# VH-VL binders against q89xp2, part 16

Target 1, 226 residues: q89xp2
Amino acid sequence: MTSPCKHGDRPPGRHDLVFVSPAGWRAMLDARDDLAADSLLARWPKMRWPTIRRRALPHEATGVALGLPLPPSAGKKRVALLVEIDHVASVARPPSLQQARAYAPRNWWPTLDRLDGLALRHSVDARVYGSLAWQSLTGLDYVTGRSDLDVLFEFRSETDIDRFVADVAAIETSAPMRLDGELMSADGAAVNWREVHGGASELLVKSIERVVLLDRHQFISGATGS
Short names: E, the ipSAE of ESMFold2; O, the ipSAE of OpenDDE; V2, 0.75 times the mean of E and O plus 0.25 times the DockQ between their complexes.

## First folded at step 4 (VH-VL; framework fv_polzastobart)

Design q2 (at its last look DockQ between E and O 0.57; V2 from the best seeds 0.00; counts 0 for: pae E 3.5 > 2)
Fold by OpenDDE, look of step 4:
Structure q2 (fold): chain C 226 residues (1-226), chain A 118 residues (1-118), chain B 107 residues (1-107)
Amino acid sequence: as target 1 above (226 residues)
Amino acid sequence: QITLKESGPTLVKPTQTLTLTCTFSGFSLSTSGMGVSWIRQPPGKALEWLASIDWDDDKYNNPSLKSRLTVTKDTSKNQVVLTMTNMDPVDTATYYCAREDYWSFDYWGQGTLVTVSS
Amino acid sequence: DIQMTQSPSSLSTSVGDRVTITCRASQSISSWLAWYQQKPGKAPKLLIYDASSLESGVASRFSGSGSGTDFTFTISSLQPEDVATYFCQQYNSYSWTFGQGTKLEIK
């Protein structure tokens, strides 16, 4: 059970795990009659499982936009939630590759280990989101034979991004699963690693605030157009 | 109106098994989020949670007593049954069943005093 | 298991006085805390849930505050009918634990 590390007073960004207070859960569930009958949603706060920070939808009310993905057994429904900032109890980063490894299929282990090694060599923090992350967080079955591995690569200014993504692509050639994921800068802006690997001059950059098209060099250099 | 009521023996011999029934009304254990817990209180002492059963028939036991506890439900009868094996005089207590309101207990039975004695 | 420690174990105060009871958790429980009142020969009654939310029908003189490990239960003006034992209760992943209780009497 990953103890919710109160990471510092920073607002939760994309992919961050958000633990909601009991009052927050009550508020969210009371506001949504359609969710009241869902068994897993009823269980979620009782298990004190996290939600995930998502971008706000257009015209969504003010608050912290959260997502809750249900497992395949529950139809893979993605529940959109909104909570007041005061009901955010704690925020955590997604699980590391190391933390999630034990919950992955055994045939994934070689790939996970290679990615972990690669991340370490390039001074990249590698974390997981998607099915493997939720499997690790809840113990429920999220990963299937068709599941991709979703990895968040938190790179640093010294990271050779081009070499890194090339190496990721090389690892994928022998992987039993598709490797999806994002390269994330220190400011929380992220790009799909495949887009970078493809050599595009402009990149679709996603943050919690916006989606923008940026020059490749601008993104890599950390100039995300704030 | 929500009510709960405990029923069962008030006297049990050491090493015997205690069986208590909680009969409730005003809510259903078929409703998502609903649960019923058993809680006991020795005379003049603190409350101790024993076991819980919820709408999905998931069962939870106090880890210290796990091997001795069994909880079941009959949704059609609005009943929850607690079984506790190998009773000892130290298990003498008032036993309560209570409705779980999320993570607290908002409605309680009146409790039944169970004495374990030779 | 998370341990809950109440303070004081007992107190005697006068009608109209402010009463404060504290509960400390052995580890952080965020706001997953409730307060109960138990009168002699009766079942516990829920007064406060989620650390600070007042249960329906409960007098406004009762309140709760705190988060993490330290919690406070307050009676703003003690009434004769408030003579009882009070318990804090924490919840953690289908496990409940109670404080040892605070016996409140009137002088």
Scores: ipSAE 0.849, ipTM 0.930, lowest interface PAE 0.6, mean pLDDT 94
Fold by ESMFold2, look of step 4:
Structure q2 (fold): chain C 226 residues (1-226), chain A 118 residues (1-118), chain B 107 residues (1-107)
Amino acid sequence: as target 1 above (226 residues)
Amino acid sequence: QITLKESGPTLVKPTQTLTLTCTFSGFSLSTSGMGVSWIRQPPGKALEWLASIDWDDDKYNNPSLKSRLTVTKDTSKNQVVLTMTNMDPVDTATYYCAREDYWSFDYWGQGTLVTVSS
Amino acid sequence: DIQMTQSPSSLSTSVGDRVTITCRASQSISSWLAWYQQKPGKAPKLLIYDASSLESGVASRFSGSGSGTDFTFTISSLQPEDVATYFCQQYNSYSWTFGQGTKLEIK
């Protein structure tokens, strides 16, 4: 199900998939008895499945903070991992809408197709994260009847974001699930799409390093670069 | 302290079923990351992986030989058993069992030469 | 199946020389790769695991490097006891495969 990503030598950002090297897995398993003893957690290195980049906790000043979201059958918990940068083997973008489609409930397919078409028309790169992404990556049952569709929309500076989010809202009116998602600038800073659709003049902007309020124009232009 | 040893017949006739036992000590196959593989080497040729069984009871067979191979374990006896059906002279090789530690082979048995005679 | 191609097939060199053997995978295997030494009539011996980690009790003149598809194995200064055949093995995907081997001899 999972494969190494070509050209994955860049530092991982929010929502990036991170493949840990065998040395990294051995180091974590040697240090963490809970990983080695849990049958599902022990499967991650066995299956060569990726992890997900997360924001570091205050005490995690060194290393790369990663998460391992478990499926609902395992209590839907997220396991915190920390690895040395040398143990990041590769980085991949989240699955595209098209890649994830076959793993989604069939009644989600029309919505996925509409979102993919919309993203193409606006020159937006649309990817999934959350439960559908992990179902696509692992084949385990992550998506439930209560699941949101979590979409990452990477836009360009010339993209008409207000029109884009209006069109997303229109698609949601007929969707069988809640559409959740983030608009991400080229710098990796992201906001919830509903804040933009709601017309807020200031947006809560999230990056791997911090959360800040920015003027709407500052976010669109990429002024969060630091 | 970690040892593995292959045992079983060294001479079989074509069409017979080969049964080899790997008896090991110094580790538990119930420990996460542990497994036992069977690997063979025809005289003067490269190593060929045959089958594995791991701590989760997952079993893997070489696709080229899939229908001929069965691997089982008995953790109470510290044994892994390989059966290989329909032996042919081309199957003449030294057969090794080896410990997997997250899938590299860190300890090997001495090997047993199995000759298929007609 | 992931094919593992070693180069060279054989190598003859002098005591004290640096030896380099390469292994190429037909697909990316990250760093899920090991190197083995096999002396005549003996079982293989693990030297390097996870592409670059030295197995316990193995001399420091042995090393490995690489990731993805291209890997190298190095003996920094060849010793007489290093005469053997060397194999790489991938363990990224469950159909574990070996390279064809490199026979190392002293001139």
Scores: ipSAE 0.354, ipTM 0.722, lowest interface PAE 3.5, mean pLDDT 87
ESMFold2 (binder alone), look of step 4: mean pLDDT 92; pTM 0.929

Design q3 (at its last look DockQ between E and O 0.04; V2 from the best seeds 0.00; counts 0 for: pae O 4.5 > 2, placed apart)
Fold by ESMFold2, look of step 4:
Structure q3 (fold): chain C 226 residues (1-226), chain A 118 residues (1-118), chain B 107 residues (1-107)
Amino acid sequence: as target 1 above (226 residues)
Amino acid sequence: QITLKESGPTLVKPTQTLTLTCTFSGFSLSTSGMGVSWIRQPPGKALEWLASIDWDDDKYNNPSLKSRLTVTKDTSKNQVVLTMTNMDPVDTATYYCAREDYWSFDYWGQGTLVTVSS
Amino acid sequence: DIQMTQSPSSLSTSVGDRVTITCRASQSISSYLAWYQQKPGKAPKLLIYAASSLQSGVASRFSGSGSGTDFTFTISSLQPEDVATYFCQQSYDYPYTFGQGTKLEIK
């Protein structure tokens, strides 16, 4: 299971889990009646579940912008939160494929096992985000019959990315769900795996600060301006 | 104004079951984040947390006493009830109910002394 | 269970003095720590929650600090009405546990 890191070990990046301190939760609940009145949201500080780093909105010039994805039963919304930096208690990586497996539907298990084996063969760090991640973190029902499997693949400069995505495509052909995967460089910039597999010359690169089009070669080599 | 009050017997015999009621006002257990806890203090000794029940009906018992403790609530009456079986003289203490606001006990009842003796 | 150890067990000082009480947890409890005041014959009163946050209506001479395992409670200038027993309580893990208390007296 994903453990929080010490505060200040690294700044929260794209897909990072952020644990808010008791003082941070108290401040948010006191300032926002919509949070305080919601019985599901009240469980977050009680259960000490994390939040997720998100891109700041224009009016959020200071602080750390966070999101709280709610399960489908609550309307499948992401609640926007903003905390002071000293209210970030710790930061953790998303759950690994291995950690998430026990929380997935049984018919997903062969696909998860194949992805885990593929990631091991390529020395890629594979994590989950989205519905399966939140189901594994909270135990609440996030995964539905229409859910994608959201996988984060952190590659290294030596990774043969073209071969890797070809193997991901092969796994998807027999998968019971759509694979919505992202390839992430060490600096936190990510692209959809299908753009790489499809041979696009320019890729839509997402980072915590911005979304930009970059040349395929620049992203794959690990060089990025984002 | 938030108040809590403990009620129930003040003298019980060994092996009997103790039932204490916490009646509160100024808040509701339907309010998100609210809970009620039972805490006891033997004469001259430290406080000991016994049990909690919260707004979403999650219940927590001290593991050292778990088979002896039952906590329930009646939200319509603003009441929380503690039942403690097989009382022993070592259980002689002042019993408090307190409001739990996530990470602290912010309001306490006056307490009721329960003496266990033959 | 997480043991909470307070120091000192008793303390006698003069009106106007600075008072410091320490609470140590047997394992990290992050900032899940509260401080209470209990006067004879009365229920405890919450002073500090989340290690350092002052409860509403509590005098500003009371403060708390620390995280992890070591916590400090301070009265910046002791007043006659502060004669009481003070104790810490962790809410990090069940069972919630209390320190044994520090009896504060005026000499």
Scores: ipSAE 0.416, ipTM 0.755, lowest interface PAE 3.2, mean pLDDT 88
Fold by OpenDDE, look of step 4:
Structure q3 (fold): chain C 226 residues (1-226), chain A 118 residues (1-118), chain B 107 residues (1-107)
Amino acid sequence: as target 1 above (226 residues)
Amino acid sequence: QITLKESGPTLVKPTQTLTLTCTFSGFSLSTSGMGVSWIRQPPGKALEWLASIDWDDDKYNNPSLKSRLTVTKDTSKNQVVLTMTNMDPVDTATYYCAREDYWSFDYWGQGTLVTVSS
Amino acid sequence: DIQMTQSPSSLSTSVGDRVTITCRASQSISSYLAWYQQKPGKAPKLLIYAASSLQSGVASRFSGSGSGTDFTFTISSLQPEDVATYFCQQSYDYPYTFGQGTKLEIK
C-alpha cells in the first residue's frame, strides 16, 4: 500500500484513496440502514481498507463523496457513501503499477512490466484503479477472466501524449486483457486514453468538480479551465 | 489450525501484578485486520472484555480497568502479554485470550483460572 | 458504555423445539453483534457474527437477525448438544460488552 497522507496535506481528488476514521465509519453506516446488515462492510473499517474519492452526485448532500466497490463474490455492488471532512483520516494515491503487480494474474505480468517500462521512459506515473487496485488493497478476489486493466497515467506537460498512447495501444495488441484507463494531468483532470488515441478533436474531460468537453490541444496544454 | 493458549500464574496475592501470556499459532499479528483480546469471566458470571491489541499495535483497554492494564505484543514470537496491577480477590476469574476478527472473537484459548488470595 | 440486555436469563425447552433469545443494546450498534455458545468448563464458541452471519463450521439450525438495538438468536430445532449458556456481544464501540447470558436447558 502507498503511504497515506494526512487529510490536511491535500484535498482528496478523483481516484484518490480515502481512509476514514472509525468514528466516520460508524457515522456513515448509521446513516444507511440498507447497509447495516452487510458483513463485508462491517469488516471494512476493521481491516482499515480505503474508500475511493468520487464525484458528487447531483443534489447529493454536503460532504466528501466516497465510493466502495464490493468484490464479485459480493455481487459487485458499488456503495456510494458520504463522509464529513473531519472524519477523513488520511488520503493516498492509487497503488502504483509496480505495487499492484504481485496481486495480478501471472499472465498479466508481461503486460504490466511493459507498461511500467513505458511509463518510466516517458516520466509518467502509472497507477492502477479498478479491480486490480482493489485486489491489491484488500486481498479479496476482484480480478476475473473478464477484467480489464485500469491504469491511471499521470502525465506531465513535457509528455508526448500522442506517442505515449500509441505505445500503450501497441502493448495492448499482445496483452491478455483489455487496457483501459485515463490520462491525468497535474490538476487532476483526466481523459480516457483511447479517446486521445482515437484522434478526437474534442475530449471528454473528467475532474472531481465537473465533466466537460475540451479541445484536444487545450487539454494537452493543461488548459482544463479548472 | 488456529490455536491460542494462556500461560502464567494461577495464584496471585492481593496488590501483586498479574502477568499473562497468550501464545498463538495459525495466524500472525502482522496480518492486517488481526487482533488479540483478553476476556475474563468470574465463576458463574458474565464475560468481561479487558483489552485488545491490533496488528497495527493499536491498544484498547476497558476504561474501568484502564489504569491497571497493559497489553503488548511480540509478533515474532506470536505472543501477546497482559499485565494487570494491584490485583484484588474480586479479580478472581478465568482469563481468556482470543483472536479478534470480523469484530468478534472467533478463536479462544482454553482459559486459565487466576485466583487472587492471601 | 453500551449495555447489552439478554432475554430470557434462562429457559428450559424440549428437544426439537424452536428457541429464541433476544438481545437489546442501550443504543444502536448497527450490525456489530455476535453470538456465542459456552458449555460448562469450556471457552465460548462463536456462532454468529455481524448479527446474522453464520460462523464457519456452525450448524445451520443456528441463526441471527436484527440491526440497530434489537437482535434475535434462534435455534430452529433444539438438540441435546445445544445445552449451554449463550451470550451476545457488541463490538460497535469500546469497551466491548457482553450480555449477561442465557442459560439453556432441556426439560
Scores: ipSAE 0.024, ipTM 0.605, lowest interface PAE 4.5, mean pLDDT 91
ESMFold2 (binder alone), look of step 4: mean pLDDT 93; pTM 0.948

Design q4 (at its last look DockQ between E and O 0.01; V2 from the best seeds 0.00; counts 0 for: pae E 6.1 > 2, placed apart)
Fold by OpenDDE, look of step 4:
Structure q4 (fold): chain C 226 residues (1-226), chain A 118 residues (1-118), chain B 107 residues (1-107)
Amino acid sequence: as target 1 above (226 residues)
Amino acid sequence: QITLKESGPTLVKPTQTLTLTCTFSGFSLSTSGMGVSWIRQPPGKALEWLASIDWDDDKYNNPSLKSRLTVTKDTSKNQVVLTMTNMDPVDTATYYCAREDYWSFDYWGQGTLVTVSS
Amino acid sequence: DIQMTQSPSSLSTSVGDRVTITCRASQSISSYLAWYQQKPGKAPKLLIYAASYLQSGVASRFSGSGSGTDFTFTISSLQPEDVATYFCQQSYSTPYTFGQGTKLEIK
C-alpha cells in the first residue's frame, strides 16, 4: 500500500498548524481507544481542522508530535497525538493578527490593532496561537474573560528586539488582557517576550528539537537557534 | 455484521413528498465518527450525494437540493429518514443509504428504486 | 462544487491485463478520494479509501494512488469478476461528488 503523496510543505515547527491526512486521522484514532468517545474530538477530522505541532516528549515514539486543545466547554483538555510524517497533508503558519481579529472580543480590537501596527513598524510578523487562534480556526468558543492573548512575534535580523519588547510592554499597560507570547527567530527558535524584556543575560530558548539556555546576544543574532 | 436497508414508496407522483427510511444494524449513530448518507443514482447515470447526518446530529445537504431535503435520525431505532419535497420525474432514481465513516461510504443498502410518475 | 472527471469512460480488456483508470478533481482534494466498484443491479462497493488504502476484505490486485488533483486506480491483473463500473468520489468538501464512472468489460 502506497502512502498518500505529501504536499511540498516544509517540515512543521513549533506552533505550526498541521493538517493530517484521512489515513493519518484513522491511524491516530485507532491507536487511542480513550479518545473514541469524545464527540468533539471526533469532530476534528470531520471538520478537517488542524492540529498544532508540539515538541516531542522524551518517551514518545518516532513521529510528528501534535497537540489538539479542546475548548473550555470541553474542559480545556489538551490531547497529545502522534502521527507519522507521511500522514502530514499540509503545514501552515498560525493565523495572523489580522486574520484572527474578527474572532476576538471587541474590547481586544484596539490592542490587536496597536500590536499589528507595532509589528509592521519593526518588520515583525505577528501571529496568534492559544485561545484566539483556535477560536478563529474552529469557530468554537475558546476565548473567555480570563484569556490572555498569545502572540508569536517572528522577528528579523534588523529588528530592534529591545525596543520592540518595550513597546509591547507599553501596549499591555492599556490592554484588557494579558499579553503573552514568544519572539521567534527565522530558524524557529523562540523565547518568551517577557523574559527578553526583563533583561536577562541568558534566555530559555525553545525549538522543536530542544530547550536550551542561550546567551541573549546569541539568540538575537540567530547563531544557535536549532 | 453491518447492514443497511432502505424502505419507502417506490412510486411517487409529481409534486408529492418522498419519505425514505434507512434501517441499519451492526453500528450505532451514537458512536462518534459515524454517519449515514443518502445517495441516489438515476438509471444508467452517475451517483449523486444527497444528504448526510452524523452522530452529533449535524446535517449536510446537497446545495442543489437543499431546500427540498430534510434528514433526521432516531438513534434508538437505528433509523435515518430522508424527506424530499416536490418530487419530479427527473428525481427518478435508485436511492441508497450508506454508512459514512468520516470520508468514505463503506457499507451500502441494496437501494430502492423510486419512480416519479403521474 | 468539485467536479470529478474519470478517464476513460469505458474500456475493454483481457483477463490478466493491467487496468488503469484515472480521476481528476477540479481542485485539490488532498487525499480525500475513494474508489467504488458497482456491478449491475448492485450497490457500490468501497474498494479504496484515502486515495491509496485498501478497504478490508478487498483483493490486493486493486490499488490506488495520487494526491491533490490527479488520482489513479489500478487492477494489476484483471479477473472475470471485476467486470463492473468503477467510480471515484471526493470527500474533501460537501457536496460530495462522484466521477461519471468507468465501465470495465472483458474482451
Scores: ipSAE 0.725, ipTM 0.869, lowest interface PAE 0.9, mean pLDDT 94
Fold by ESMFold2, look of step 4:
Formats: structure tokens, sequence, C-alpha cells
Structure q4 (fold): chain C 226 residues (1-226), chain A 118 residues (1-118), chain B 107 residues (1-107)
């Protein structure tokens, strides 16, 4: 009963945002003094900010393993959440490049604009993850002077990937930051754009559950549910 | 199969800069919740955490060494690089890289002994 | 910085004995504690994570318990291959810190 298959209806990806229901947050806050006592962590349910998936531990098979990345100023504190599937209220795609632009450092804007233009020209959906994504979602300071730009490029079967990555490389030559971009197929599997640009015959392909080496053709022709 | 391996010089003179590379396979730093840390162990002494870099590009340094440490990653090469400036003989140690998740350092490299001497 | 204090610093017991090592954190770390085994010349090996969960491929004679500030690591029946140094480590927040270690030997 899902809509006709389009770019926006793809299977859940590694970088998708997961929103926890009010009931899920209440259950966690009641059980987790560390969440309830920390003023920053307490903002998440109030502001209705999302979480992200993480790899489940062996004993977490009956729930959904989530993480909550904090801004650098909070120190490195990994917040591990485990919720019942019924407490997942919704899943959303990562923020678009366009949505994230206003939250990026000003010297990044020309690079973001060029990437948007390139993505439009190639019919690629460009989104952000990592520090810029979380800065755009929360308004908190995640991006530092040492941050990479983490971009997710979802390509279509007709996309000329080799030309696309050559153009990404050209954009990076003038960029004030390193581009840590991924090309994602319709089935949610992703590869770093530099591996494709470098001409590798086998690619390190990352999915929600595993990392494997695939031939370039196998990655491009991955099966979908549509 | 998840593996990590440290590489770089094994002998460094005082005041020089140490650069170590961690090359890993069987996982990606692009996976949510994954990170790589550098940890050292001076001969006969306790382990000391140095720095981490996460899947979302967050970087953390041990405050006691903060001005000396730089950590970077290259996910296309499955590498994390540690740079440590102004080396001193007291920095002689075995240097490890390790994968971290939300709970622990679950996989470690074999380590590389770095000796700092004239 | 969260200090981790292990006790005892060394221990010598017989094969088949129960071994207990404790670790105290200077402030609450909830259950963010790991236990590692390190043999001479080798890297640490994860045994227990999240205070009480056994890492895959680790023998069932190893266990952990505790939360907050006080944690216990147990070997239910000591085997000859368990001769090593054992470390606790808090994974709650940076800087991550390790206990000074407990050297375990068989007499």
Amino acid sequence: as target 1 above (226 residues)
Amino acid sequence: QITLKESGPTLVKPTQTLTLTCTFSGFSLSTSGMGVSWIRQPPGKALEWLASIDWDDDKYNNPSLKSRLTVTKDTSKNQVVLTMTNMDPVDTATYYCAREDYWSFDYWGQGTLVTVSS
Amino acid sequence: DIQMTQSPSSLSTSVGDRVTITCRASQSISSYLAWYQQKPGKAPKLLIYAASYLQSGVASRFSGSGSGTDFTFTISSLQPEDVATYFCQQSYSTPYTFGQGTKLEIK
C-alpha cells in the first residue's frame, strides 16, 4: 500500500533520521537518570529533535538501536538509546543541502551552491549528514574549523556517475573543506565518491547492516523493491 | 573480518612531529555510531587515550595533550591519521588504534612501538 | 577527568579458583564500563562491555557486574590461559580513562 516507487520512497538508509514518540521518550527518561538530569539531553524530547540509527549490540535484537550525537562543546559522550519498534514515530531523510546551507559557515556557501547546481544538473538528490546536518537540525554548534562536509548523493540509474564524481572533484579543488561524500544507490547502499573517482574496480560498499567489497557494476545495478 | 593496523615511523627524535596512520578494513567510519581512537601505552604503564574521530567528523583530544594532537580521517582510504607535535622521550610508547562504538573499544590494532630518542 | 581505580594491583591464585577484580570510578559512569585482557606484547582484548555483557567469542567463565561507581569482574574458574593483565575502562565521556591494571598469575 505504499505510493508508487520514487526517489523519496526508497528503503531506509544508513543516515536516515529516526523520531522517537512521546511515549518512547517518557519511558527512557523514567528509566535513565543520565538523560533526565542533563539539561542538554532533556532538550531532545522538548524540541522533538531526531535520533540516528546505530549498529545494534548482540543483545539488542528485539529493539531499535539509536544514537544521539551531541555537539563538540558537550564533550564526546555517546548516548546509546534502545527503543521498541512501536516507539519509532517516524523516519525522515537527512536534511537537503539547500536546507542546511543557512547553517553552514559563510565560506562554505559557494561550495554548497556549486554542489546543489551539480546535483540538479545530474538529477542527483543531495543531502547532508554529520556535523552540518546536526547543526541544521538543532541550531547548536556542531561544525568546527576542522569539519569535513558530509554529503549524501543519491543517484538514479541514468546518472553518469563517472562524470558526476569528476565534477565533484573539480568543485573540491576550490573548497575550504574536505568533501566526505557518499554516492548512494536506490537500495540504500553507499560508496565514498573518491573510490569511484579513483577508478577502483572494486568498491567498499556500506549499508545499514554491513560493509562489503563489490564490483563497480554490482554497486550501480543494485536491486530495489521497485 | 574487522582489522586495524598502525603504520608510521618507529624512531623519532625529540621535538620532531610524529605521524601515525591507522588503516582498517571490515567496517566504515561512515556508519553511525562508529569511531576510531588512538591509545598509547608507555612501557610498563597504563593505557592512555589520546584522541578520537567519529563518523560525523567530531574530533576529540585528550586535554593534557590538546595543543599537540591532530586527528583526521579519509573514509575513501579507510584511514585515520594522528599527528603529534614536539615529541619528547616521555612519549615513548606503543601506539594503538582501536574501533569504538557506543560501549567500548571492540577491535584493536596490534600496536606500533614509537621510540623517542636522540 | 574520571579516575578509574582497580583492586587488587596483582593477584596470584590456583587453577579452578574464582577470581574477583574490582574497579571504582571517581564519579558515576552509569554502565559505561569495559573490561580488557592484555597479554605481554599484545594489544588489549575486549571481554566485557556495558559493565555486564560478554563480547562475542569470549568464554562464559568471564563476567562483569555493577553500575554507577562500583564494578566487579569475575573469572568463575581460572584457567591457565587466563594469565594476563586485566584493565577496566570507562566509556562514559572523554577523556576516556583506564584503570592501572591487575596482573593475574597462577601459583
Scores: ipSAE 0.134, ipTM 0.656, lowest interface PAE 6.1, mean pLDDT 84
ESMFold2 (binder alone), look of step 4: mean pLDDT 93; pTM 0.946

Design q5 (at its last look DockQ between E and O 0.80; V2 from the best seeds 0.00; counts 0 for: pae O 3.4 > 2)
Fold by OpenDDE, look of step 4:
Structure q5 (fold): chain C 226 residues (1-226), chain A 118 residues (1-118), chain B 107 residues (1-107)
Amino acid sequence: as target 1 above (226 residues)
Amino acid sequence: QITLKESGPTLVKPTQTLTLTCTFSGFSLSTSGMGVSWIRQPPGKALEWLALIDWDDDKYNNPSLKSRLTVTKDTSKNQVVLTMTNMDPVDTATYYCAREDYWSFDYWGQGTLVTVSS
Amino acid sequence: DIQMTQSPSSLSTSVGDRVTITCRASQSISSYLAWYQQKPGKAPKLLIYAASSLQSGVASRFSGSGSGTDFTFTISSLQPEDVATYFCQQSYSTPYTFGQGTKLEIK
């Protein structure tokens, strides 16, 4: 089970799970008439399921921008929500590969185990987002035969990024699913692992604050220009 | 206008089954987020939550009374029924039904006093 | 079960006084707390939900605060019509549980 951290420990970053207070849910739903009739959205706070922190949209009102992906059975709709910071009850990191494993298709298990082993060898924290994460969080069916595995690789300063992504690519060759995901630095800046593996000199770096094109070496060294 | 009203016997003998009906208006249990709870209060004592049924047909019973409680709904009639088996004098209380909205009971019936006595 | 400990059990104050009632949960309940007013022979009335949100139609002199385990209910200026028993209730998890109540009287 994902252990939520009390609000105040750190501001929620990209991919963080955000648990919203009852008052927050009331406020969010009251502000969105189009969502009031959605049975699954009504169930969400009932089940005390989290939202996910997203970047704010251009010209979006002040607040904490949240996302809520509905399962395929509900049309795969992505709901954009906005909540006041005071209604953030707690924040948690996405589920680890280990935590999510039990919720994955059995044919995924060998790949998950290999990735987990790789992460451990390179001192990388591997977490999941996307369909597998939500399946693990809600128990609802998110993963389909067309689903990819979305992994967040939290690397450290000592991590050999080039070797790591090469090894990830090698694992993918025998994987029953596509391996997508991001490399995330300690400051929360992230890049698609495939972009890094492709050898690009400049990388599209995403953070909660901005999207920037950054020199590869600057990103790897932790100099994200923040 | 939202209203709830409890109906059923006000006198029950020990070991008998209590059946209470909550009839409500002004809202529907087909509406997402809506629920109806049963709550009782012995004379001069605190409130005790008994059971909940919601729009999703999920049912929750107080574990202390779980084996004795059954809650059902008839959405078309705007009714929720509570059955409680093996009544005992200790179960003497005012029984309320209440609407649950966002985890609070915002509307209540007037309550019905149920006395369990031989 | 989550136990709700309410304090005080009773109090007697004067009109215009500030009244404070506290409720403590045996474990964290985040903001899943409501406050009710119950007058003799009547059903409880919701005053505060989600720890601090004022129910529609409720006088502004009523307020709630707190999160986690410790919560406070306040009447800023006590009125004669406020004589009643007040209850806190947690809805963090089933079974929902109530405090033992605070009987409020006027001197």
Scores: ipSAE 0.092, ipTM 0.656, lowest interface PAE 3.4, mean pLDDT 92
Fold by ESMFold2, look of step 4:
Structure q5 (fold): chain C 226 residues (1-226), chain A 118 residues (1-118), chain B 107 residues (1-107)
Amino acid sequence: as target 1 above (226 residues)
Amino acid sequence: QITLKESGPTLVKPTQTLTLTCTFSGFSLSTSGMGVSWIRQPPGKALEWLALIDWDDDKYNNPSLKSRLTVTKDTSKNQVVLTMTNMDPVDTATYYCAREDYWSFDYWGQGTLVTVSS
Amino acid sequence: DIQMTQSPSSLSTSVGDRVTITCRASQSISSYLAWYQQKPGKAPKLLIYAASSLQSGVASRFSGSGSGTDFTFTISSLQPEDVATYFCQQSYSTPYTFGQGTKLEIK
């Protein structure tokens, strides 16, 4: 469903999907009895479902830190994985909003359609992460009655961010769920959309490697990957 | 020690139904990642995968033979059974059962030659 | 269905020579590829799984490489006991499919 990151899209980042090779899965199954013994975790290699990049712990510098998000029925937690770089088979961007729509509750559809239209008008690439993303990737029940809609808004340098977040807020007013979203610059740095809508002069900026406080203009101007 | 063995008739007439049993030991189909496939090889020709049944109770058939194949398992007896209807002389082959451990066939039976002729 | 094309169909070479066999998939299969050895009248024997991983108990002169669509199987130094037919097989999607085989002989 999702394609690998293409030349010029952006460098792989905190919400990107990682597909582990069969050699990588074999190595992990051999080393970790918890993966082999758990009926749900054992299905991951069979179904070829992706994993997600996570922030590496200080002692994990030599590998690729991955997470395996579990659905609510299994405790809704992320199983930590660490793989060798040569066991990363491919990397893909999160599912698009349009791709995820078919897997969302029906009462979410008007909100998804409005967000998709807004993203088109502002030349923003809208993708999902969190429960709806994993529901669309696996077909397992991740979305509950209390779930947020987690949207990743990848903006361009020409995007009127203030107008965009005002329109997002307007859409949320009529939405059946809380809209949790991140604005992401071309280099993969992201902020919560509500901080921008709230008018904060400094923003809490998150990337795969760090969390920093940046001036609003520094974030909006953002450096593209080289 | 992991072993598999095919058993059943070696001579079948056209239109008859073939039933083959794979009896295995040294592993269980209840173990995650395990599956048993049926694979055949006509004399002098390439291997052709027929069917798979796995630990998760999923079954897969080769679409080219889909309506003719049934695969079942009995985990208490360590057996997998292939049924293939409407046999034809072109189905003459050595039939193997093989263990799949997620992505490859690491243990094979010795095979049984099934000849289809009048 | 994913078609697997092997080259060459047959080869004859000397003890101690390096042997190379290639396998091409009709679409990307990532690393879901295995190599088997089959001697006359015998069942196939798994040599390489996951494109490049050596099966337990298999001699280290056997190796595999590649990903995507193009794969290579190598015997670094041919031994007399290596006379056999060699097959590749994809396990990326059902129906699983095999290459047509490469018959290896000693001159």
Scores: ipSAE 0.483, ipTM 0.792, lowest interface PAE 2.6, mean pLDDT 89
ESMFold2 (binder alone), look of step 4: mean pLDDT 93; pTM 0.944

